# Ledger of designs, part 7: VH-VL binders against Urease accessory protein UreE (ureE)

Target 1, 153 residues: Urease accessory protein UreE (ureE), of Acetivibrio thermocellus (a3dgf7)
Amino acid sequence: MIVERVLYNIKDIDLEKLEVDFVDIEWYEVQKKILRKLSSNGIEVGIRNSNGEALKEGDVLWQEGNKVLVVRIPYCDCIVLKPQNMYEMGKTCYEMGNRHAPLFIDGDELMTPYDEPLMQALIKCGLSPYKKSCKLTTPLGGNLHGYSHSHSH

## First folded at step 21 (VH-VL)

Design g3x (from f1x with heavy chain G35A R62S)
Fold by OpenDDE, last read:
Structure g3x (fold): chain C 153 residues (1-153), chain A 123 residues (1-123), chain B 106 residues (1-106)
Amino acid sequence: as target 1 above (153 residues)
Amino acid sequence: QVTLKESGPVLVKPTETLTLTCTVSGFSLRNAYYAVSWIRQPPGKALEWLAHIYYNDEKYYSTSLKSRLTISKDTSKNQVVLTMTNMDPVDTATYYCARIYTDYSEYAYFDSWGQGTLVTVSS
Amino acid sequence: QPVLTQPPSLSVSPGQTASITCSGEKLGDKYAYWYQQKPGQSPVLVMYQDYKRPSGIPERFSGSNSGNTATLTISGTQAMDEADYYCQAWDSSTWVFGGGTKLTVL
């Protein structure tokens, strides 16, 4: 199976009566032009993303009747920060940016893939990070760099 | 509308096997976002998770009750079946069928519940 | 063996804030979920992933989770909030429920 475009996002429709199969796309793969994946049902999927738009959680890549193939971004261990004020927000962004750490947001929490040295550095900067398993779905800025990253749930 | 409905015997004798059926509507058992789980609650007691089955037939069981439990599904009939062997009066409880919403098991929650069925184990 | 501990009961006057705690080892590193169960009814999800409210759940319900304790907070508690509340989390390859807290609105 080769898919070349996002049809729509699953959040925009009811899940009622849909047969959903997932294809796992890592947070650092969402901007890849070519991907070869296996769906949860074991279907080989070639993804050709020619338009350059990043894949998003819930994107439907294929549909036949009620059967759909949906992008799923796996959870991974993250450093999470909840800034208490604008100063902390700015400081967090600055510190993470300075270290070229990918930065994501969910609600009022900032997230980056877990890295022990980074964790300690943030603490030393007077911030209060904590470790949690999260989905990295909403980047705060820039193009995501390619990583050879292993994630854990 | 999402509905789950439990059916089966309301009275079981000790040492016998309980078979419960959950009939679902409003969603597909082939939907990877969902699983179906069985949870029980003795009268006046806490909830206890028993087992669940995912769209791909992946199954999980309570560790303490695993040897007595079997969960299965028939996607064409929209039914999930739970069997529990060697029933004892201590197993008297309301048994619920619930839908699990999750993309991963460790992040799952029960977003829809059946009304439950009271199963009494008595001689 | 994994255990989530809740106070068995809590009483609050109408309009006051109720805080229901759920304690477990490193619970803050996981997600906590909360269910409300009224007498003779099935449980209803009231909080997922620590602090997220399902549709239809009033804003006066909030949640937090840090350290070893997750907390469900009900501000401006109303009579209709009287119910049993259960926390839930994933632990040791199973879903674990707390012992439940009976919230009484005086």
Scores: ipSAE 0.693, ipTM 0.860, lowest interface PAE 0.6, mean pLDDT 93
Fold by OpenDDE, fold request of step 24:
Structure g3x (fold): chain C 153 residues (1-153), chain A 123 residues (1-123), chain B 106 residues (1-106)
Amino acid sequence: as target 1 above (153 residues)
Amino acid sequence: QVTLKESGPVLVKPTETLTLTCTVSGFSLRNAYYAVSWIRQPPGKALEWLAHIYYNDEKYYSTSLKSRLTISKDTSKNQVVLTMTNMDPVDTATYYCARIYTDYSEYAYFDSWGQGTLVTVSS
Amino acid sequence: QPVLTQPPSLSVSPGQTASITCSGEKLGDKYAYWYQQKPGQSPVLVMYQDYKRPSGIPERFSGSNSGNTATLTISGTQAMDEADYYCQAWDSSTWVFGGGTKLTVL
């Protein structure tokens, strides 16, 4: 199976009427031009992202009747911070940016892939990070993805 | 419009095998977002998870009861079946089937429950 | 062997805040889920992934999870909140439920 475009996002329709198959796309793969993946049902999927837009959680890449292939971004170990004020927000962004750490946002929480040295550095800076398994879905500031990482969840 | 309904015997003799059927509607058993679990609750006691089955037929069992449990599904009939062997009075409980919203097992929860069926084990 | 520990019972007066705890080894590193069960009824999901409320659950319900303890908090407790509450988490390839907490509204 080769897919070349996103049809729509699953959040926009009634999920309960569908037969869903997942294709797992890592947070650092969402902007790749070409991907070869295996769906949860064991279907080999070639993804050609020609438009250059990042794949998102819930994106439907294929549909036949009620059968859909949906992008799922796996959980991974993350450093999570919940800034209590604008000063902490700025400081967090500054510290992570200075270390070229990819930064993601979910509500009022900031997230980055777990890295022990980074964790310690943030603590040393007076921040209160904690480790949590999270989805890295919304990059802050248009982060580039394309790294090779090993993550657990 | 999502419904789960348990069916099976309400009385079982000791050493016999219990077979329960969960009939679902309002969603597909071929949807990877969902799984179906069996959970029981002895009268006046806590909930206990027994087994679950994913859309791809992957199965999980309670460690303590694994040797006695078998879970299966028929997607065409929208049914999930649980068998439990060597029943004992201690297994008397309300048995629930529940839908799991799943994004990996670690992050799954039971978002819809059947009404439950009381199974009494008695000679 | 995974175990989640809850207090067996908790009593609060109407309008007071009820805090139901669920303790487990490194539970804060996992997601906690909460279910409400009224007498003669099936459990109902009231909290998922530590602090997220399903549709239809009042705002007076909130959740947190850190260290070894997850907490379900009910502010402005009402008579209709009287029920058994169960926490749940994934551990060692098993969904584990707590022992349940009977919340009585005096």
Scores: ipSAE 0.683, ipTM 0.853, lowest interface PAE 0.6, mean pLDDT 92
Fold by ESMFold2, fold request of step 24:
Structure g3x (fold): chain C 153 residues (1-153), chain A 123 residues (1-123), chain B 106 residues (1-106)
Amino acid sequence: as target 1 above (153 residues)
Amino acid sequence: QVTLKESGPVLVKPTETLTLTCTVSGFSLRNAYYAVSWIRQPPGKALEWLAHIYYNDEKYYSTSLKSRLTISKDTSKNQVVLTMTNMDPVDTATYYCARIYTDYSEYAYFDSWGQGTLVTVSS
Amino acid sequence: QPVLTQPPSLSVSPGQTASITCSGEKLGDKYAYWYQQKPGQSPVLVMYQDYKRPSGIPERFSGSNSGNTATLTISGTQAMDEADYYCQAWDSSTWVFGGGTKLTVL
């Protein structure tokens, strides 16, 4: 199928009685103009994201009756850091930004895709980063456009 | 309102096969956010996960019990069925079915539980 | 199989803070989940993904997970919080539950 816009997001509705199928969109793909995917049920999906808005976790791309196709952003290996004060927040954002690392936030935690050199640099700065599998959904800034790699293996 | 209801025998004899049925209501078994699981709890003891089944019929079993367990579903009847072979008195427990919420397979938790059914295994 | 260890019991007075621990090797690399079970009742989810509170769970419930230990914290503990509490984590093929902690509010 071909989908060209987001219909709505599942966060705003009661999804329980829906028949839900997923299309996995990597965190670095959410602003791509054209995507070819397979849904979790094996349906071919062409996504034409011409309006340029980032796809979000839970976005509904297609619906027929109670059947919906929903965006899911997979988990990936991440560097995670919980800044303990404003100094650590600023230093973490600076170090990640200076290295062109994409920044994400969830609650009190800052996250970026795992990179061993960055992990070591943050440790050397006296910060306490750790590795964890995370779903990267809330960017801190507009760094996502143009990233073209996978962090899986 | 989400409801999971366990049904099956209350008393089984050693070596018999236990069959338990979970009847679900208030959500679709074709919803990829959800799966259905069986968990048991011996009297006065901890919870033990047994098996679960996803919307697409993928199935997972406790490694220690997998040779004795079969899970299946009948989407048209809103039912998930667990079969456990070679029952033994140590298998006496309350058996729960529970709904799993998951936004990715390994990052899942039990967000709704049935009332549970006590199964006693004795001569 | 992975082992999640909880203290068997914990007693607090009303209004005190209860901290229920769940220990497992590198548990902080995984997500921890917590369930409350009152006598004769089914478990109820009270914390997911380390520190996230389901709808309807009071703000006095909070959670953390780092290193080898996840902690469920109940501030201003009330008599209605008396229950068994189970932690849970996912491994690659099974769910692992802790042995449970009986919280008594004297």
Scores: ipSAE 0.700, ipTM 0.835, lowest interface PAE 0.8, mean pLDDT 88
Fold by ESMFold2, look of step 21:
Structure g3x (fold): chain C 153 residues (1-153), chain A 123 residues (1-123), chain B 106 residues (1-106)
Amino acid sequence: as target 1 above (153 residues)
Amino acid sequence: QVTLKESGPVLVKPTETLTLTCTVSGFSLRNAYYAVSWIRQPPGKALEWLAHIYYNDEKYYSTSLKSRLTISKDTSKNQVVLTMTNMDPVDTATYYCARIYTDYSEYAYFDSWGQGTLVTVSS
Amino acid sequence: QPVLTQPPSLSVSPGQTASITCSGEKLGDKYAYWYQQKPGQSPVLVMYQDYKRPSGIPERFSGSNSGNTATLTISGTQAMDEADYYCQAWDSSTWVFGGGTKLTVL
């Protein structure tokens, strides 16, 4: 199927009685204008996201009756840090920003895709980062297109 | 309102096959966010996961019990069925069905539980 | 398969803080989940993904998970909190439950 816009998001509805199928969109693909995917049920999905707005976890891309196709952002390996105070929050954001690391937040936790040099740098700063599989859905900013671990700083 | 209700025999003889049915309401078995699981609890003992089945009919079984378990579903009847072969007195337990919330299989949890049904294995 | 170890019992006075631990090798690399089970009842989810509280669970319930240990903390413990508490984690292809902790309020 071909989809060209987000219809709504599951956060705005009671989805429990719907028949739900997923299309997996990686966190670094959410702003791509053209995507070709296979749904979890094996349906071919072409996505034309012409307006460039980021696809979000739970976005409904297609509906027919009570059947919906929903965006799912898969888990990936992440660096996670729970800052204990404002200084740690600022230091963490500064270190990640200097490396052009994409920054995400969930509650009191800061998250970024796993990167060993960044992990070691945060440890060296006296922070307590740890590695965990996370779903990266709530960015604090920046353009996610073309993210690369090869950026220098 | 989400409900899960277990039904099946309360007394089973050793070596017999146990068949339990979970009837669900309040959510669709074709919803990729949800799966249905079976868990048991021997009297006075800890919970033990047995099996679960996903919307797309993908199935997972406890490694130690896999050879004895079969899980299936009938979406038109809102039912999930567990079959356990070669019952033994050590299998005496309360058997629960529970709904799993999952947006990815390994990051799932049991968000709604049935009332449970006690199955006693004795002659 | 990894074992999740909980103390079999814990006693606290009303109003005190109860801290129920769940230990497993590198458990902090995984998500921990907690269930409350009152006598004769089915388990109820009280904490998911380490520290997230389901709707309807009082704010006095909190959670953490780091290193080898996840902890469910109940502040201002009330008589109604008396129950068995089970931790749970996913390990490879299986869900593993802890042995349970019986919380007694005096």
Scores: ipSAE 0.667, ipTM 0.822, lowest interface PAE 1.0, mean pLDDT 88

Design g3x (from f1x with heavy chain G35A R62S)
Fold by OpenDDE, look of step 21:
Structure g3x (fold): chain C 153 residues (1-153), chain A 123 residues (1-123), chain B 106 residues (1-106)
Amino acid sequence: as target 1 above (153 residues)
Amino acid sequence: QVTLKESGPVLVKPTETLTLTCTVSGFSLRNAYYAVSWIRQPPGKALEWLAHIYYNDEKYYSTSLKSRLTISKDTSKNQVVLTMTNMDPVDTATYYCARIYTDYSEYAYFDSWGQGTLVTVSS
Amino acid sequence: QPVLTQPPSLSVSPGQTASITCSGEKLGDKYAYWYQQKPGQSPVLVMYQDYKRPSGIPERFSGSNSGNTATLTISGTQAMDEADYYCQAWDSSTWVFGGGTKLTVL
């Protein structure tokens, strides 16, 4: 199976009418031009992303009837910060930026892939980070690196 | 509309096997977003998860009850079946089937519940 | 086997804030889920992934999770909020429920 475009995002339709198959796309793969993946149902999927837009959680890459292939971004270990005020928000962004850490946002939480030295550095800066398994879906800035991430939960 | 309905015997004798069926509607058991679990609750006590089964037939069981539990599904019939062997009066409880919304096994919640069925184990 | 500990009961006056805690080893590193169960009814999801409210759940419900404790907070508690509340988390390939907290609105 070769897919070349995003049809729509699944959030925009009634999920309960569908038979869904997932293709897992890592947070650092979402902008890759070519991907070869195996779906959750064991289907080999070639993804050609020619438009340059990043794949998003819930993107439907294929549909036949009520069967759909949907992008899923896996969970990974993250450093999570919840700034309590604008100062902390700025401080967090500044510290993350200076270290070229990829930065993601979800609601009021800022996230980056877990890195022990980074964790300690943030603590030393007076911030209150914590570790949690999260989806890195909405980038805010920083460098996206091709890190290998474990999905131990 | 999503519905789950438990069916099976309401009275079981000690040492007998309990077989419960959950009939679902409003969603597909082939949808990877969903799984179905069984949870029980003794009268006046806490909820206890028993087992769940995913769209790809992956199964998980309570560690303490694993040897006694079997979960299966018939997608064509929209049914999930739980069997529990060697029933004892202590197993008297309301048994619920519930739909799980899930990304992965670890990241899931029970978003829809059946009404539950009270199963009494007594001689 | 992992254990989630909740206070067995909590009483609050109408309009006051109720805080129901759920404690477990490193629970803050996991996601907590909360369910409301009224007498004779099935449980209803009221909070998922620590702080997210399902559709239909009032804004007076909020959640947090840090350290070893998840907390369900009900601000401006109403009579209709009287129920049993259960926390839930995934641990060691097992779904675990707390012992439940009976919230009484006096």
Scores: ipSAE 0.678, ipTM 0.854, lowest interface PAE 0.6, mean pLDDT 92
Fold by ESMFold2, look of step 23:
Structure g3x (fold): chain C 153 residues (1-153), chain A 123 residues (1-123), chain B 106 residues (1-106)
Amino acid sequence: as target 1 above (153 residues)
Amino acid sequence: QVTLKESGPVLVKPTETLTLTCTVSGFSLRNAYYAVSWIRQPPGKALEWLAHIYYNDEKYYSTSLKSRLTISKDTSKNQVVLTMTNMDPVDTATYYCARIYTDYSEYAYFDSWGQGTLVTVSS
Amino acid sequence: QPVLTQPPSLSVSPGQTASITCSGEKLGDKYAYWYQQKPGQSPVLVMYQDYKRPSGIPERFSGSNSGNTATLTISGTQAMDEADYYCQAWDSSTWVFGGGTKLTVL
């Protein structure tokens, strides 16, 4: 099938009684103009990002009755840091900005795709970063386009 | 409202096969966010996971009990069935079915539990 | 031998902080989950993905997970918090529960 728009997001509805199928979209693919994917149930899906907006976790791309196709962003290896104060927040953003690293936030955690040089730089600054698998869904800024072939894992 | 209801025999003789049925309502077994699991708890003891089954019929079993367990589902009847062979008095426990929520395989947890059913194995 | 180890019991006075630990090899590299079980009842999820609180769970419940240890913390402990608490993690396509901790509020 070919889909050109997001219909709605699962955050806006009660999904429990729906019949749900997934299409996996990597965090670095959410702004790509054209995607061709295979759903979890084996359906071919062509995605035309017609309005240029990034695809989001939980976006519903297709619906027929109670059957829906939902975007899922897979987990990847991340650097995670819980800033304890404004100094830590500022230093973290500065180091990531210097490296043009994409920055994500979830609750009280800052996250970026894993990068060993950045990990060491943050440790050297006296910060307490750690490595964990995360779902990168809430960017703070920057352009994700430059990571289309970075192979985050 | 999500419900999971366990049904099956309350008394089983040693060596017999136990069959338990979990009837679910309030969610679809064709929903990729959800799976159904069986967990048991011997009287006064800790929880022990037995098996679970995903929407796409992928199945997983406790390593120590795998040879005795079969899990299956009938989506049209909203049922998940556990079969456990060669019952022994040590298998006396409350058996729960529970719903798993997952948005990606390994990142999953039990978000709703049935009331449980006590199965006693006696000689 | 359990992969996840919990102290069998813990006693605290009302109003004090209870810290229930769950130890496992490299547990901080995984997500930890916590369940509360009162006598005669089914378990109830009280913490997921280390520190996230389900809807309806009081803010006095908090969680952490680093290194080999996850911790469920109950501040301002109340008599209604008296229960068995189980930690849980995922291990190689299987679920692992801790042995449980009986929290007594004296």
Scores: ipSAE 0.709, ipTM 0.840, lowest interface PAE 0.8, mean pLDDT 88
Fold by ESMFold2, last read:
Structure g3x (fold): chain C 153 residues (1-153), chain A 123 residues (1-123), chain B 106 residues (1-106)
Amino acid sequence: as target 1 above (153 residues)
Amino acid sequence: QVTLKESGPVLVKPTETLTLTCTVSGFSLRNAYYAVSWIRQPPGKALEWLAHIYYNDEKYYSTSLKSRLTISKDTSKNQVVLTMTNMDPVDTATYYCARIYTDYSEYAYFDSWGQGTLVTVSS
Amino acid sequence: QPVLTQPPSLSVSPGQTASITCSGEKLGDKYAYWYQQKPGQSPVLVMYQDYKRPSGIPERFSGSNSGNTATLTISGTQAMDEADYYCQAWDSSTWVFGGGTKLTVL
C-alpha cells in the first residue's frame, strides 16, 4: 500500500476497539520523505512523507473502518543523563555537540543513541550517564536525517 | 468499559488438568497495543506471572511452568484460554486474567485485571 | 525466581509520606511498574515506566528508579491508600513481581 500523509494521531481517539497494525519507523527516519516498510502484520507499506513534517509515535497513516496502521518508534539502547543543575545540562550538551551526537529529551532526562566512546567521555567529564533502552521521540536538534547509531538487541 | 472475566472450575483434584477461560470486552484482541495474560496468587502470597498471548498469536510462558501451560485464544468469541496440567495442592491460588498494554514487546505492563477466580486443588 | 525484594510491611500515620522500595540487581536499567491491591480486590496499576502516573491516580503518588532500587512514594498518605503494593519488572523474558509490601495507615 502507498500512504502519503498522516491522517491523525492515536492519542486523539479511543484506541481500545480499533484493530491496530504497526509500521516501525526508526528515530533517524522520521523526517525522510520516502520510506519502504513492512508492517507488523506483513503488509508492504510505501510512505511518501510529502509535507516534510517528522513522523511521530502514534501517527495513523491509513484507516479502513476500525482498522488502522500506526507509526511506532522502536526502543533502542541509549545513553541517558539526568542533569542535576544548569552546569551539567550545559556540559552534557556541549560534549554531545562536539561529537555531533543527536540529542533527545524526555522530562528531565537527556538521551542519545548508545555509543561506547561517548559513554566513556561523559564519565570522564564527571557526569553520571547510564545505559537504558528508550524510545527516542523528542529531539533537541532539528535534523535527524542520516544518523547511523546503535546496533542494539 | 474494559472487562476481563475469569471462568472455570473452583475445585480440582490432584493430577487433573485445569482449564480457565478469560472472556474480554471493551477492546479488540486484534489490537497490536494489547495482549492478554494469566497471573496467579496463592493465598497470602505474591503475584506470579504464568503466560501471555499477543494479538498475532505469539505466546510466552513462565520458564518454570512452561511444560504444564498452554495458552490460546478465540478472537471471534473474545476468549483467551489457559490450560495447566498435573495440578498439585501447591497450585491452589487465585487466577487472574489481565490485559497487557505494550507499544513494543518487552516494554509492557498489566493495565487492567479481572476479578480473579480461586482454584483449590484438593489434598 | 523473583529477583525483586520489597519490605514486607510499612506503617505510616495519615498525612505522612510512605516510601515503598523495590530492590533488584541493575533495576535502574529497566522500567519499574507498581500495582496496588486492596483486600479482596484485583491489583490496579498505580505507576508505570518508573515515574508515570496512569489516569485517575492521585498526584501524591510518585515514583523513581535508579541504581538497584525503585521507589513508590505516597505523600500525604490517606486511609484509602492502605493496601498491598507490588513492584514489577521484565527480567530475561519473564515478568517478575516483588514480594509485596503491606502499607498500613494508622
Scores: ipSAE 0.664, ipTM 0.816, lowest interface PAE 0.9, mean pLDDT 88
Fold by ESMFold2, last read:
Formats: sequence, C-alpha cells, structure tokens
Structure g3x (fold): chain C 153 residues (1-153), chain A 123 residues (1-123), chain B 106 residues (1-106)
Amino acid sequence: as target 1 above (153 residues)
Amino acid sequence: QVTLKESGPVLVKPTETLTLTCTVSGFSLRNAYYAVSWIRQPPGKALEWLAHIYYNDEKYYSTSLKSRLTISKDTSKNQVVLTMTNMDPVDTATYYCARIYTDYSEYAYFDSWGQGTLVTVSS
Amino acid sequence: QPVLTQPPSLSVSPGQTASITCSGEKLGDKYAYWYQQKPGQSPVLVMYQDYKRPSGIPERFSGSNSGNTATLTISGTQAMDEADYYCQAWDSSTWVFGGGTKLTVL
C-alpha cells in the first residue's frame, strides 16, 4: 500500500481495541521523503512523507475500521547520560553539539546514538556516560538530516 | 476497562495435567502492542514467570519448565490457554494471567493483571 | 540466569521517604520495572523503564537505575503504600523478578 500522511498518533486515543500492525522506521529515517518497508505482518508499505515532518513513535499511517498501521522506532545502541546538575547538562550538550551528534531527551536522560569516540570524549570531561539500548524518539533539534546511515559517504 | 480472568480447576492430583484459561476483555489479541502471559506465585513466595504468547502466535516459555508447558490462544474467543503437565505438590500456587505491553519484544512489562486463581496440588 | 536481590523488608514512618533497592549485575544497562502487591491482591505496575510513572500512580513515586542498582523511591510515604514491592528486569531468555520487599508504614 501507499501512505502519504500521518492520520493521528496512538497516544491521543485509546489503542486497546484496535488491531495493530507495526512498520519499523529507524530514528535516522523519520524525515525521509520516500520509504519502502514491510509491516510486521508482512505487508508492503510505501511511505511518501512529502510534508517533511518527522515521523514519530506511535504515528498512525493507515486505518481501515479498527485496523491500524503504526510507526514503531526500533531500539538501538546509545550513549546515555543523566546530568546531575546544570553544569553537567551544559557540558554534555556542548560536547554533543561540538561533534554534531544528534541529541535526544527522555525524562532526566540525554541520549545519542552510540559512538565510541564521543563516549571517550564524555568520559574525559568527567561525565558518567553509559551504553544502553534505547528508543530514540524525542529529538532536541529538527536537523537529523545529516546523521543518516542510509547513504554511504 | 481491561480485564483478564483466570479459570480452571481449584484442586489437581499429582501427575495430572493442569489446564488454565484466561478470558480477556477490553483489548484485542490482534493488537501488536500486547501479549498475554502466565505467572505463578506459591503461597508466601515470589512471582515466577511461566510463559507468554504474542499477537502473531509467537510463544516463549520459562527455561526450567519448558518441557511441561504449552501456551495457546483463540483470538475469536478472547482466550489464552496454559497447559502444565505432571503436576506436583510444589506447583501449588496462585496462577495469574497478565497482559504484557511491548513496543518491542525485549522491552516489555506487565501492565494489567488478573485476580489470580489458586491451584492446589494434593492427593 | 541473572539474580535480582531486594532487601526482604523496610520500615518507615508516615511522611518519610522509602527507598527500595534492587541489585543485579550491571542492572543499569537494562530497564527496571516495579510492581506493588497488597495482601490478597494481584500486582500493580508502579514504575516502568527505570523512572517512568504509569497513569494513576502518585507523583510521590519515583525511580532510578544506574550501575548495579535500581531504586524505587516513595516520598511522603502514606499508610496506603504498605505493600510488597517487586522489581523486574528483562533478560534475553526470561523475565526476572526480585524476591520482593515488604514495606511497612508504622
């Protein structure tokens, strides 16, 4: 099937009685204009995201009656930090920004895709980063465009 | 309102096979966010996970009990069934049916629990 | 399989802060989950993915997970918080529960 827009997000409704199928969208693919995917039930899905809005965890791309196709962002290896004060928050954001690392926030935690050089840099700054498998869903900036792994350069 | 209700025998003799049925309501067994699990708790002891089944019929079992357990579901009847063979007095426990929430299988938790049913294994 | 260790009991006075710990090797690299179970009742989820609170759970419940220890913290503890508390983590082969902590509010 071909889908061209987000209908709504599952967070805004009671999902309980829906019949749900997933389409996996990597965190680095959420702003891509054209995607071809297989759903969890094996349905071919063409996504034409012409508006440029990032696809979000839980976005409903298709619905027929109570059957829905929902975006799921898979877990990936991440660097995670829980800043203990404003100094650590600022230092972390500075180091990540200086390296153009994509920044994600969830609760009190800062997250970025795992990168060994960045991990070592954060340790050298006296911070306490650790590696954890995370779902990267809440970006700070809208400029994820340059961090994609979908093209080799 | 989400509910899970366990049903089955209260008393089972040693060596018999236990069959427990979980009847669910308020959510769809065709919903990929949810799975259904069985957990037991011997009197005064900790919780022990037994098995669970996903919307697509994928099944997982406790490694120590795998040879004795079978889980299945009938989506049209809103039922999930657990069968446990060769029951022994040490299997006396409250058996819970619980709903698993998951947006990816390795990162799941039990978000709704049934009332539980006490199964006593004795002669 | 991984073992999650909890103290068997903890006593606090009303209004005090209760800190219930769950220890396991490199538990901070995993997600921790917490369940409350009152006598004769089924468990209820009170914390997921280390620090996230389900809808309907009071704000006085909070959580953390780092190193080898996850902690469920109840501030301003009330008599209604008296219960058994179980931590849970996921292992690639099984769900692992801690042995439980009986919280008594005197």
Scores: ipSAE 0.636, ipTM 0.805, lowest interface PAE 1.0, mean pLDDT 88

